# Miniprotein binders against q53ft3: the designs that were tried, part 151

Target 1, 195 residues: q53ft3
Amino acid sequence: MFGCLVAGRLVQTAAQQVAEDKFVFDLPDYESINHVVVFMLGTIPFPEGMGGSVYFSYPDSNGMPVWQLLGFVTNGKPSAIFKISGLKSGEGSQHPFGAMNIVRTPSVAQIGISVELLDSMAQQTPVGNAAVSSVDSFTQFTQKMLDNFYNFASSFAVSQAQMTPSPSEMFIPANVVLKWYENFQRRLAQNPLFW
Key: E = the ipSAE of ESMFold2; O = the ipSAE of OpenDDE; V2 = 0.75 times the mean of E and O plus 0.25 times the DockQ between their complexes.

## First folded at step 16 (miniprotein)

Design qa31 (at its last look DockQ between E and O 0.37; V2 from the best seeds 0.53)
Fold by ESMFold2, look of step 16:
Structure qa31 (fold): chain B 195 residues (1-195), chain A 83 residues (1-83)
Amino acid sequence: as target 1 above (195 residues)
Amino acid sequence: SVEELAEEIREALERVQIKYEMAKQWLASGDVQFALRILQYAYRLAKKALEKAQELGLTELIEEAQELIQQIEELMEKIRESQ
């Protein structure tokens, strides 16, 4: 039903089903992982009104699992990228004890997927900014596209004194492009969906 | 105390704002159904916070709750018009 992918590793498609509605992927050497992709394989959708809550678990210094809600996958958004690098507690010196040194041992983290009602999921709030938002990705792509267009257009700019006549062509003053660029950036920052 | 109840209302309105932003993210991802469920939850939470603020006569919290409710209603209506 689900897949799990870490950059540089083979995709996992054989989740451990630990309950009728709970699935787990093991992540060995989890301390080297910064992002995880969770996705639906596409053959079995969630039942109507249901979705998947995605959790990350790592063992604490005593080997006990610590679970954190990363976010969700649904039939309408069947894949998600999660940043886990800020969620891991290294067994090193960043603990609040200050003077305590903890020997790091290899251990396995887990990605858990719990099939739940959408109404229940709507009440849950993921930890921090673990999920990579598609809105943020769209906004970043759009900004890069705007920057690329501006840089491309400005590379053809000539001063009025350097312009050669071309009676079969129409021209646009360069400052019009700049004003469009500034207005579009402002509107996009205020409302990424204004278009 | 009234101060403790007012803080509970502020915390509820903070959750409403978080859910409103979460719903906008899910709309942008294309999952309108889940976005609407988040908005419906945010709406119920905001209405409950408004009722508590009104019972206590906390004018600033009443206005804050009403503003959030209006934002949620406008977004839900915008979604219906786009469908």
Scores: ipSAE 0.694, ipTM 0.890, lowest interface PAE 0.9, mean pLDDT 77
Fold by OpenDDE base, look of step 16:
Structure qa31 (fold): chain B 195 residues (1-195), chain A 83 residues (1-83)
Amino acid sequence: as target 1 above (195 residues)
Amino acid sequence: SVEELAEEIREALERVQIKYEMAKQWLASGDVQFALRILQYAYRLAKKALEKAQELGLTELIEEAQELIQQIEELMEKIRESQ
């Protein structure tokens, strides 16, 4: 039902079902992890009116698990990216995973997904720095990338009179780059996932 | 104490603001229904905070609550108009 992805690691598609409505992924060496992607596999949707609350658990200084609500996944938003690197100093929140004696090694964190009513989920407030707006981040990244490219390319712009003959080189008119940039921005604005 | 109650109201309004921002993010992500649920809860929370602030005569918190309520209402209306 769920998958978990850490950059540079194999995707996890086999969550441990610890309860009828609760699933857990182990994250070894969690201290090196900045972001985690949680996603639905697409095999089994949430029941109508339900979604998933995504929690992160790490051992505190005493070795006890500290659970924090990262965010949510739903049928309408079947994947989410969470930043966990900044959560190490956070206080624990109420969590549905109770005193589950999940055998933890000090270096292993956990992602927990609790299947809950959407109405209940709406009442919950994730930790503020965990939710990464994937779309906004992507859009911002793309825009920065575009700007970077345009600025870079434009820095090499010369007039025809300033051109030194180089028969072995191909030249692209600056206006072509500009047109491309404008068109790309327009498309991006219309649909950030047009590509 | 009044101060303690004021802090509770302030905390509630903070949660309202967080939820308002969350709703915007969820809208951007395409889940309008969940965004609406978040906004509905935020609205109720804000109304409750407003009532408490009014009872205590906390002018600044009243104003803050009213502003958040207005923002939520405006966003909910925009969502309804877009559907």
Scores: ipSAE 0.483, ipTM 0.814, lowest interface PAE 1.0, mean pLDDT 86
ESMFold2 (binder alone), look of step 16: mean pLDDT 91; pTM 0.904

Design qa32 (at its last look DockQ between E and O 0.01; V2 from the best seeds 0.00; counts 0 for: pae E 19.5 > 1.5, placed apart)
Fold by OpenDDE base, look of step 16:
Structure qa32 (fold): chain B 195 residues (1-195), chain A 83 residues (1-83)
Amino acid sequence: as target 1 above (195 residues)
Amino acid sequence: SVEELAEEIREALERVQIKYEMAKQSLADGDVQSALRILQYAYRLAKKALEKAQELGLTELIEEAQELIQQIEELMEKIRESQ
């Protein structure tokens, strides 16, 4: 249902479902993280009238989790970018995540998503500095990334006649890259967070 | 997770589709042997995807996989008949 992306790290698409309506991602070495993207995978939408409250937790000086509301994701806003670097010294807030049987180390933070009524979400106040960018910004980034990759890959395109035998190397036909690009673009247009 | 597995299946099926098109192009280029090799790979990939989709009960992916498999089989048969 949800994905989590940290720059320079592999995307996480397997949230730990700790309850019917609660999902958790672990963020190792959270101190090095400035921003996190939380997004819907597009496989399962929120039920009608529901959305996701996104929380961040880090261990305090006593090793206890400090939870803070970052913001929200919804069917209409299926992704959000949050700045978490400035939250590492913040105060905890009310959160729906109780004592979870999750082994935590001091270097591991968590992103928690709680599926809640939209009306209830509207009554909640995220931490002020957490919300950074809109879905549009993420989409733009993704598009730029795709274009960059395609341009990069295509720059190495050679005809069969131009190829030098290299038995140790694998070659990918340019049409494969193009087809991938087209498919990805189509999917991106349908759901910016399909990946 | 089921979701991750579903995505893997989708990606696999996408690759199957790409390879299917590649095979068609190979045929158009007169390279029947390459087309067959590509189709054989695509077939295996699609079958694996189908199995995973069935295991997970992913109806839409099952149907997609089955359709691709059918297309591959039909094309392979046409190639065989033309030889």
Scores: ipSAE 0.000, ipTM 0.152, lowest interface PAE 12.8, mean pLDDT 81
Fold by ESMFold2, look of step 16:
Structure qa32 (fold): chain B 195 residues (1-195), chain A 83 residues (1-83)
Amino acid sequence: as target 1 above (195 residues)
Amino acid sequence: SVEELAEEIREALERVQIKYEMAKQSLADGDVQSALRILQYAYRLAKKALEKAQELGLTELIEEAQELIQQIEELMEKIRESQ
């Protein structure tokens, strides 16, 4: 239902479902993360009248979880970019995850998504400075996501000498991916919001 | 402070987006009058947020408010054309 993307890392699409209406992604080595993208995969929309509240959790100095509301995703705005670099020493907020059976490692941060009524979401206040506030920050994050995709796709590249015959499988030359990568970078430089 | 005022504007725009979704849901449920009422409220809220963002020179919030206003205007026009 959800995806979670951090620049320089593989996209996560297999959230841990900790309740019927609660989903969690683990973020190992979270201290190196400045931005997170949360998005809907597009296969399963929110039910009518519902949306997703997005939370960030990290262990405090005592190893206890601190949860902070980052913002929202909805059927009308199915993806959002959140800046988390300033939140790693912030205070917790009111959150719905306290009574959940959440599998945790104390050294790992988490992104939590709670499916809630739109009316309820309208009454919540995200922590300050979570949203991306400039085109330069968005462009930098977009470039990191582009690099992540290219590195992922290229990790499956093989030369013709290394190829194992697979007649039922379709193939794309690695040069096609490289050309797309180069074109995307050029277009991004011309207009950071083109996509 | 300017940062506190910017956060108020950001919160208002987030409420506008949620109200926009509520209006689309009301329209899908066949409650056209509720959808229009919600959109009119969201429009006024977005216009006020835009004015505040312009007074403070908050370029990113200005652009966000303008986009939301355009979306709201387009949906209200579509609804009136279909009635």
Scores: ipSAE 0.000, ipTM 0.174, lowest interface PAE 19.5, mean pLDDT 73
ESMFold2 (binder alone), look of step 16: mean pLDDT 92; pTM 0.917

Design qa4 (at its last look DockQ between E and O 0.42; V2 from the best seeds 0.63)
Fold by ESMFold2, look of step 16:
Structure qa4 (fold): chain B 195 residues (1-195), chain A 83 residues (1-83)
Amino acid sequence: as target 1 above (195 residues)
Amino acid sequence: SVEELAEEIREALERVQIKYEMAKEWLADGDVQFALRILQYAYRLAKKALEKAQELGLTELIEEAQELIQQIEELMEKIRESQ
């Protein structure tokens, strides 16, 4: 249902479902992470009138999880970038994950997504300014997605001399993907809203 | 005490302002449905704060609440006209 992306890491698309309406991604080496992208895969939308509250958790000095509300994703805004660098350890906030028996490694942070009614979400206030602006978040998400796609597609590239004909398969020359990638990046840098 | 109740009203109006700005951000992001739910919540908070301020005769808080309510009503009307 959800995906989670950190710069320089493989995208995660297989959340751990810890309850009917609660999903978790593990983030190892959490102190090196500045931003996290949370997005809906598009296969299963939220039910009508519902959305997702997004939480971040890291261990405190005694190893107990500290959950903080970062923001939301909805069918109307299905992706968001959250800045998690500089989050402070603090008194536990009210959150839906605190009573669950979630299997965790002590040095690992987590992203939690709780499927909730929009009316309930409207009453919640995210901590600090974790959410990145919609213009900057779209640009940054798109850049990370393009880098991930290019790296992934390029890892399967073969030289023309290495190709074996297969009439049931289609191939795209790698330089076409590179040209598209370079042009798209230049346009985004000039006008983040050109799309 | 009246001063303790006045502080509760001030805290409620601060929450209303936060929710109003949050709704504007969500509207700018294109999620009209969630923006409206946030505005409806902010409206209910502001109306409750206004009634408490009126019961206590707290003129400055009455004016602050009325200004916030007007802002919320204007934004909700603009959203209805564009739907």
Scores: ipSAE 0.670, ipTM 0.883, lowest interface PAE 0.9, mean pLDDT 78
Fold by OpenDDE base, look of step 16:
Structure qa4 (fold): chain B 195 residues (1-195), chain A 83 residues (1-83)
Amino acid sequence: as target 1 above (195 residues)
Amino acid sequence: SVEELAEEIREALERVQIKYEMAKEWLADGDVQFALRILQYAYRLAKKALEKAQELGLTELIEEAQELIQQIEELMEKIRESQ
């Protein structure tokens, strides 16, 4: 039903089902993890009116699990990115996973997904800054890419008087690049997924 | 104490603000239905906070609550109009 992805690692598609409505992924070497992607596999949707609360657990200084609500996944938003690197010093919150006798090694964290009513989920408040907006991230990435390209291309700009004849080489006027850039930015602002 | 109650109201309004922002994020992510659920909760929470603030005569908190309620209502209306 669920998958878990850490950059640079194999995707996990086999969650441990610890209850009818609870699933757990183990994350070895969690200290090196900045972001985790949780997603639905698409095989089984949430029941009507239900979604998933996504929790993160790590061992505290005493080796006891500290659980924090990261955010949510739903049929309407079947995947989410969570930043976990900054959560290591956070206080634990109430969580539905109880005293799971999960044999924890000190280096292993867990992602827990609890299937819950959407109305209940709406009342819950995730820890701050854990949920990363995919749209915002994508927009920022695209903008950075565009800026990078524009800056790169512009660095080679020369006036007609400064041009060295190179008959075998094609030249693009700088104003064409600028117009493209402006148009692209406009479209991106209107719809980040315009392509 | 009145001060303690005022703090509770303030905390509630803070949660309302958080929920309002969350709803906007969920709208951006394309889950309108869940966003609406968040807003509905935020609305109820804000209304309760407003009532308490009014009972205690806390002018600043009343104004804050009213503003948040207005923002939520406006967003909910925009969502309805877009459907």
Scores: ipSAE 0.724, ipTM 0.912, lowest interface PAE 0.6, mean pLDDT 87
ESMFold2 (binder alone), look of step 16: mean pLDDT 90; pTM 0.898

Design qa5 (at its last look DockQ between E and O 0.47; V2 from the best seeds 0.57)
Fold by OpenDDE base, look of step 16:
Formats: structure tokens, sequence, C-alpha cells
Structure qa5 (fold): chain B 195 residues (1-195), chain A 83 residues (1-83)
């Protein structure tokens, strides 16, 4: 029913069903994870009037799990991106997974999905800045890409006085654009969510 | 205490703000129905906060609540017009 994706890792499509309405993914080495994508596989939709509350759990300093609500997925929005890198300092919230004895290792976090009524979900407040909309993600990506390009290219800019007489203009070698593109593509290929 | 109640109202209004932003995000992502559910709840929460703030005479919180309510109403109206 659900999939979980971390950049640079294999997609997980086999959630552990811990209850009729609860699913869990393990995230090893969670400290290196910035973003997690949770998505519906498309095989089984949510029942009418229901969706999924997505929670993140990490061990606290005492090794006890701290659960936080990240956001939601629905039939209308079957995938979501969550930023988890900054959540370590957050306080735990009430969560539907409390009664479950999940064996945890210190380096393993968990994504929990609870199937709930949409009306109930609407009343819940995720932790701040965890949920990233697809549009926002794309916007941020584009902005960072452009900033990266301009910063890189401008570092190679030369005055026209150094080339041909026109001191009012700056010139950037054409090969700089190519180098930027190549580097950017390499980074993107390595980690699509490097931004 | 009045101060404690004021903090509760402030926290509620913070949640309203968060939900308002969430609804906008959900609209952008294409789930209008869920966005509306969020806004409806946020609206109720804001109204309740407003009432409490008025009872306590907390001018700044009253103004904040009124502003949030207005924003929610405007967004809900835009959604209705787009359907």
Amino acid sequence: as target 1 above (195 residues)
Amino acid sequence: SVEELAEEIREALERVQIKYEMAKAWLADGDVQFALRILQYAYRLAKKALEKAQELGLTELIEEAQELIQQIEELMEKIRESQ
C-alpha cells in the first residue's frame, strides 16, 4: 500500500504492517537522511474519507523512541516529501504507535503511517517545517540551482577592459557555463535531493 | 491565570497560522478537499480563540485572531469561486 524513498537508497515497498491501520518503515542510518518521500503504491487506495498520517520516530538520548507527526498523504495527494534532518531537537507528540514494542537500534529511525479519518487528520498539527509541498520543493530546487549557477559563473567573470574595450560590461567564459552544468548534473545524479 | 490563558490563546493562534499555511500547500498540491477540511478546522479554532481573547480583553490577540479569520475566509471564498 505504501512506499518509502530516501535519496540514494533503494525504494522500500514492503512496509511492516503492525496493525490493521498502521504501517512502519525502518530507516537505517537516519542521521544522514535529509528528506524522505512517502507515497502510495497505487495498488490500494485509502477508503473513502480516510487518509494517512505520517509519523517519524527516532531514539532520544535515552534510547526511547520519540514520535513526531510529519504530515499526511491522501488519495488526492498520494505522495509527500518530508524533511527530517532538523527534527532531532523536537519534542515528542502523541502518536498512535505508542503501544507497539518496536525493536530499535540507535541508528535506525522509523516512518509510521496511520490510516485515519480525514476529519481527524485535519485537526492534527504536524511539526513545523517537516512537510514540504511538491511545489515548494521544486521552487526551492530551482532557486538553489539558479543561485548556484550565478554564484559559480560570476566567480569567473572578467571585465571587458581585460578583453575588448567596453569597461561597462562583464564577461563570463562560455566554458564556465559548461563546467557548471556538468558539475550540477553530477551532483543531481548522485543525490537528486542534494539541495 | 490570565497569563496562562493568554498563552493558550497564543498557542491556538499559532496552530491556526500553521494550518492556514498547510492548506495553501495542499491546494498547491491539488487536494482541494483536504485543504478545505484544514481551513474549516482552523476557522473554528480561530473563532474560539477570538472569543476567549475578547472575554479577557486581550487586544493584541483579538487583532491577530481577527486577521487570521479574515485570511481564512478569503481563502475559502477563493476556493469556492474556483469550483
Scores: ipSAE 0.542, ipTM 0.843, lowest interface PAE 0.8, mean pLDDT 86
Fold by ESMFold2, look of step 16:
Structure qa5 (fold): chain B 195 residues (1-195), chain A 83 residues (1-83)
Amino acid sequence: as target 1 above (195 residues)
Amino acid sequence: SVEELAEEIREALERVQIKYEMAKAWLADGDVQFALRILQYAYRLAKKALEKAQELGLTELIEEAQELIQQIEELMEKIRESQ
């Protein structure tokens, strides 16, 4: 039903379902994570009149979970980016996950999604400014995609001294990839909607 | 005390303002239905705060609540006209 994405990591699409209406993703090494993307996979919408409250949980100094409301996903807005870098020392919020009495291992946090009535969600107030604006979300996602492509392409780089002739193969000079990367970044900075 | 009740009214109006801004953000993101549910909640909070402020004769808080109610009503009407 849900996906969870952190830059530089494989997307998670297999949430742990801890109740009929509650889903959890583990985030190992959460202290290095600044943003999390939560989205609906598109196969199963929320029932009419319902949506998802999204929570972030981290272990406190005693290893006990501290849950904070990040925001929401709905059929009308099925994806969102949340900034968690400023929340790792914040005050806990009211949440539906308190029935799980499990001391967390250090450096593992969780993203929790609770399927709830929209009217109940409307009364909840997310912590600080965890949700990122749609314009900022597009820019950040696009920059992460650019970095991923560049790192991938660069992993295949070889010098001419390392090449063996292969007349049936086509090659792209590495500077073409770098030039494309730099040009795209510049255009994105000038106009995030240039595409 | 009256001072304690006045502080409760101020806190409620702060929550109304937060919900009003939240609804505008959801509207900008294209989820009109959830934005309206947030506005309806904000409206109920503002009406309740207004009633309490009127019972205590707190003129400044009455005016603040009335302004927020007007803003919420105008936004809800604008949304209905664009539907």
Scores: ipSAE 0.674, ipTM 0.884, lowest interface PAE 0.9, mean pLDDT 80
ESMFold2 (binder alone), look of step 16: mean pLDDT 90; pTM 0.901

Design qa6 (at its last look DockQ between E and O 0.42; V2 from the best seeds 0.64)
Fold by ESMFold2, look of step 16:
Structure qa6 (fold): chain B 195 residues (1-195), chain A 83 residues (1-83)
Amino acid sequence: as target 1 above (195 residues)
Amino acid sequence: SVEELAEEIREALERVQIKYEMAKSWLSDGDVQFALRILQYAYRLAKKALEKAQELGLTELIEEAQELIQQIEELMEKIRESQ
């Protein structure tokens, strides 16, 4: 249902399901992590009227878990980037994972996702500084993704003389990709929320 | 005491402001449904704070609550007209 991405690491797509409505990702060596991306894989949407509350957990000096609400993911916004570097010495908050006996290693933090009613989520307030500005984070991520996609796609461009005769391969003319890229960039610059 | 009740009202209005800004952020992210649910919660909280301020005759807090309620109503109406 969910994925978790940290820069420089493999994408995690197999959350530990600790309850019917609760999912956990382990973050080893969490002290070296500044940002984490939480996203929906797209195979299973939230039920109508529900979304996901995203929490970060790390052990304190005594080994007790400290949980903090980072923010939310919903069907309408299925991915989010969270800054966690400033939270590693912060205070805990109310959370749904407290009494659960989740297996943990002392140097491993966790990302918890709790599937909840949107009306319940609306009443909760994430910790300050956790959320990267949705506009800034979306724009930054999208710009890098678009540049990466364009560079990747353009490296495979072929002329008509160079086309492979294999019937099992699908091809896209380079000019179509370029036109899409230019249009997407223009629209994103005019309105970061157009998508 | 009146001072304790006034402080509770101030804290509620601070929460209303936080939720109003949160809803604007979610609206700018394109999740209109969740933004509206946040605004509806903020509206109910502001109405409750206004009622308490009126019971105590706290004129400054009445005015603050009314201004927040107006801002919330305007944003919700703007969203409905865009849909």
Scores: ipSAE 0.677, ipTM 0.885, lowest interface PAE 0.9, mean pLDDT 78
Fold by OpenDDE base, look of step 16:
Structure qa6 (fold): chain B 195 residues (1-195), chain A 83 residues (1-83)
Amino acid sequence: as target 1 above (195 residues)
Amino acid sequence: SVEELAEEIREALERVQIKYEMAKSWLSDGDVQFALRILQYAYRLAKKALEKAQELGLTELIEEAQELIQQIEELMEKIRESQ
């Protein structure tokens, strides 16, 4: 039902089902993890009116699990990116996973997904800054990339009078780059996933 | 104490603000229905906070609550118009 992805690691598609409505992924070497992607596999949707609360658990200084609500996944938003690198110093919150005697090694964290009513989920407040908007992040990245390229290319702009003859070299008018940039921005604004 | 109650109201309004921002995020992500659920909760929370603030005569908190309620209502209306 769920998958978990850490950059540079193999995707996990086999969650441990610890209850009818609860699933857990183990994350070894969690200290090196900045972001985690949780997603639905697409095989089984949430029941109507239900979604998933996503929790992160790490061992505290005493080796006891500290659970924090990261955010949510739903049928309407079947995947989410969570930043976990900054959560190591956070206080634990109430969580649905109880005293799970999960044999934890100090280096292993857990992602827990609890299937819950959407109305209940709406009342819950994730820890700050954990949920990363994928769309916003992508848009920001793309915009920065575009700006970077435009600025880079523009830095080489010269007038016709300033050009040194180089017959073997192709030149692109700056106006072409500008037009491309404007068109791309317009398309991006209309649909960030137009590509 | 009145001060303690005022703090509770302030905390509630803070949660309302957080929920409002969350709803906006979820709208951006394309889940309008869940965003609406968040807004509905935020609205109820804000209304409750407003009532308490009014009972206690806390002018600043009343104004804050009213502003948040207005923002939520406006966003909900925009969502309805877009559907």
Scores: ipSAE 0.737, ipTM 0.915, lowest interface PAE 0.6, mean pLDDT 87
ESMFold2 (binder alone), look of step 16: mean pLDDT 90; pTM 0.894

Design qa7 (at its last look DockQ between E and O 0.72; V2 from the best seeds 0.00; counts 0 for: pae E 1.53 > 1.5)
Fold by ESMFold2, look of step 16:
Structure qa7 (fold): chain B 195 residues (1-195), chain A 83 residues (1-83)
Amino acid sequence: as target 1 above (195 residues)
Amino acid sequence: SVEELAEEIREALERVQIKYEWAKQFLADGDVQFALRILQYAYRLAKKALEKAQELGLTELIEEAQELIQQIEELMEKIRESQ
């Protein structure tokens, strides 16, 4: 139903269902994570009149969970990016996960999604510094992805003179990759939503 | 004390501001219905905060609440005009 993405990590698409209406993703080494994307996979929408409240949980100094409401996803806004840097020492908030048998492992945080009535969600207030604009968030992750691709592809670039040419081999001049990268960055800067 | 009540009002107005920002995000993404629900609860919270601030004569908090209420009303009117 849900996916969870952290830059530089494999996407998680198999949430742990801990109750009929509660889903959890583990975030190991959460101290190094600044942003998390939560999204609907598109296979099962929320029932009419319902949506998802998204929580972040980390262990306090005693190893006990501290839960904070990050924000919401709905059928009309099926993805959101949340900033979790700066929340790892924050105060807890009201949350629906306290009755669950969730075991905390050191250095592992959790993203919790609770399926709730939209009116119940609208009464809740997320923590003040977790919200990230969808436009800014898409641009930020896209630029990091493009930087990663460029650095990776450039590490394989070779000049024609440095290889044994053959009809079955494919070569990409490094400047083609650079031109693609520069053009995509320009398009993204002009319209972050050109996708 | 009055200062404790004033802090409660400040916290309520902070929650109103957070809800307002989330409503704008949902509106920008096209979820007009949920954006409106958030704004309606933000409006109720701001009106309650204004009432408490008026009861205590806290002029600065009255002005802050009134500004937030106006922002919410203007955004709800913009939503109505765009439908």
Scores: ipSAE 0.565, ipTM 0.848, lowest interface PAE 1.5, mean pLDDT 78
Fold by OpenDDE base, look of step 16:
Structure qa7 (fold): chain B 195 residues (1-195), chain A 83 residues (1-83)
Amino acid sequence: as target 1 above (195 residues)
Amino acid sequence: SVEELAEEIREALERVQIKYEWAKQFLADGDVQFALRILQYAYRLAKKALEKAQELGLTELIEEAQELIQQIEELMEKIRESQ
């Protein structure tokens, strides 16, 4: 039902179901993790009127789990990005994941998803610094990538008079790259998910 | 104490702010209905905080609560207009 993604790691699609309405992912070496993506696999939607509360658990100095509400996923918003790097000093909140005697190694954190009523979820307050706009983040990333590429490519720009003969190489006019860039930006602005 | 009550109000307003931001996030991602649920709760919480702040004469918290309420109302109105 759920997937969990950490950048640079394999996607996790097999959550441990600890209850009928509760799912858990293990995050080894959690201290190196800045962001986590939680998403629905698309196989099973939430029941009508229900969604998922997403929690993060890390061991405190005593090795006891500290749970914090990160945010929510719903059928209307089936994925979310959460920042977890700044949560290490946060206070624990009430959570639906009881004293799970999960043998925790000090380096392993957990993502917990609790399937709950939307009305109940709306009453809950996630930690303030965990929310990351997925759309904005994606757009910003894409824009930075485009800018990086354009800057990189343009750094190699030479006039025809400056060109050295290299018959084995293909050359692309800078104007072509610029036009591509402009067109791509336009498309991105219209629909960030145009591909 | 008045100070303790003031802190409770401040905490409530913080929660309102967080909820408001979450509602905006859900709106941006296309879940209008859940955003509205969040806003409704945030609104009620803010109203309660305002009432308490007024009772205690806490001017700064009153102003903060009023501002948040206005922001929530404006956002809810925008949502209604977009439907």
Scores: ipSAE 0.666, ipTM 0.889, lowest interface PAE 0.7, mean pLDDT 86
ESMFold2 (binder alone), look of step 16: mean pLDDT 90; pTM 0.904

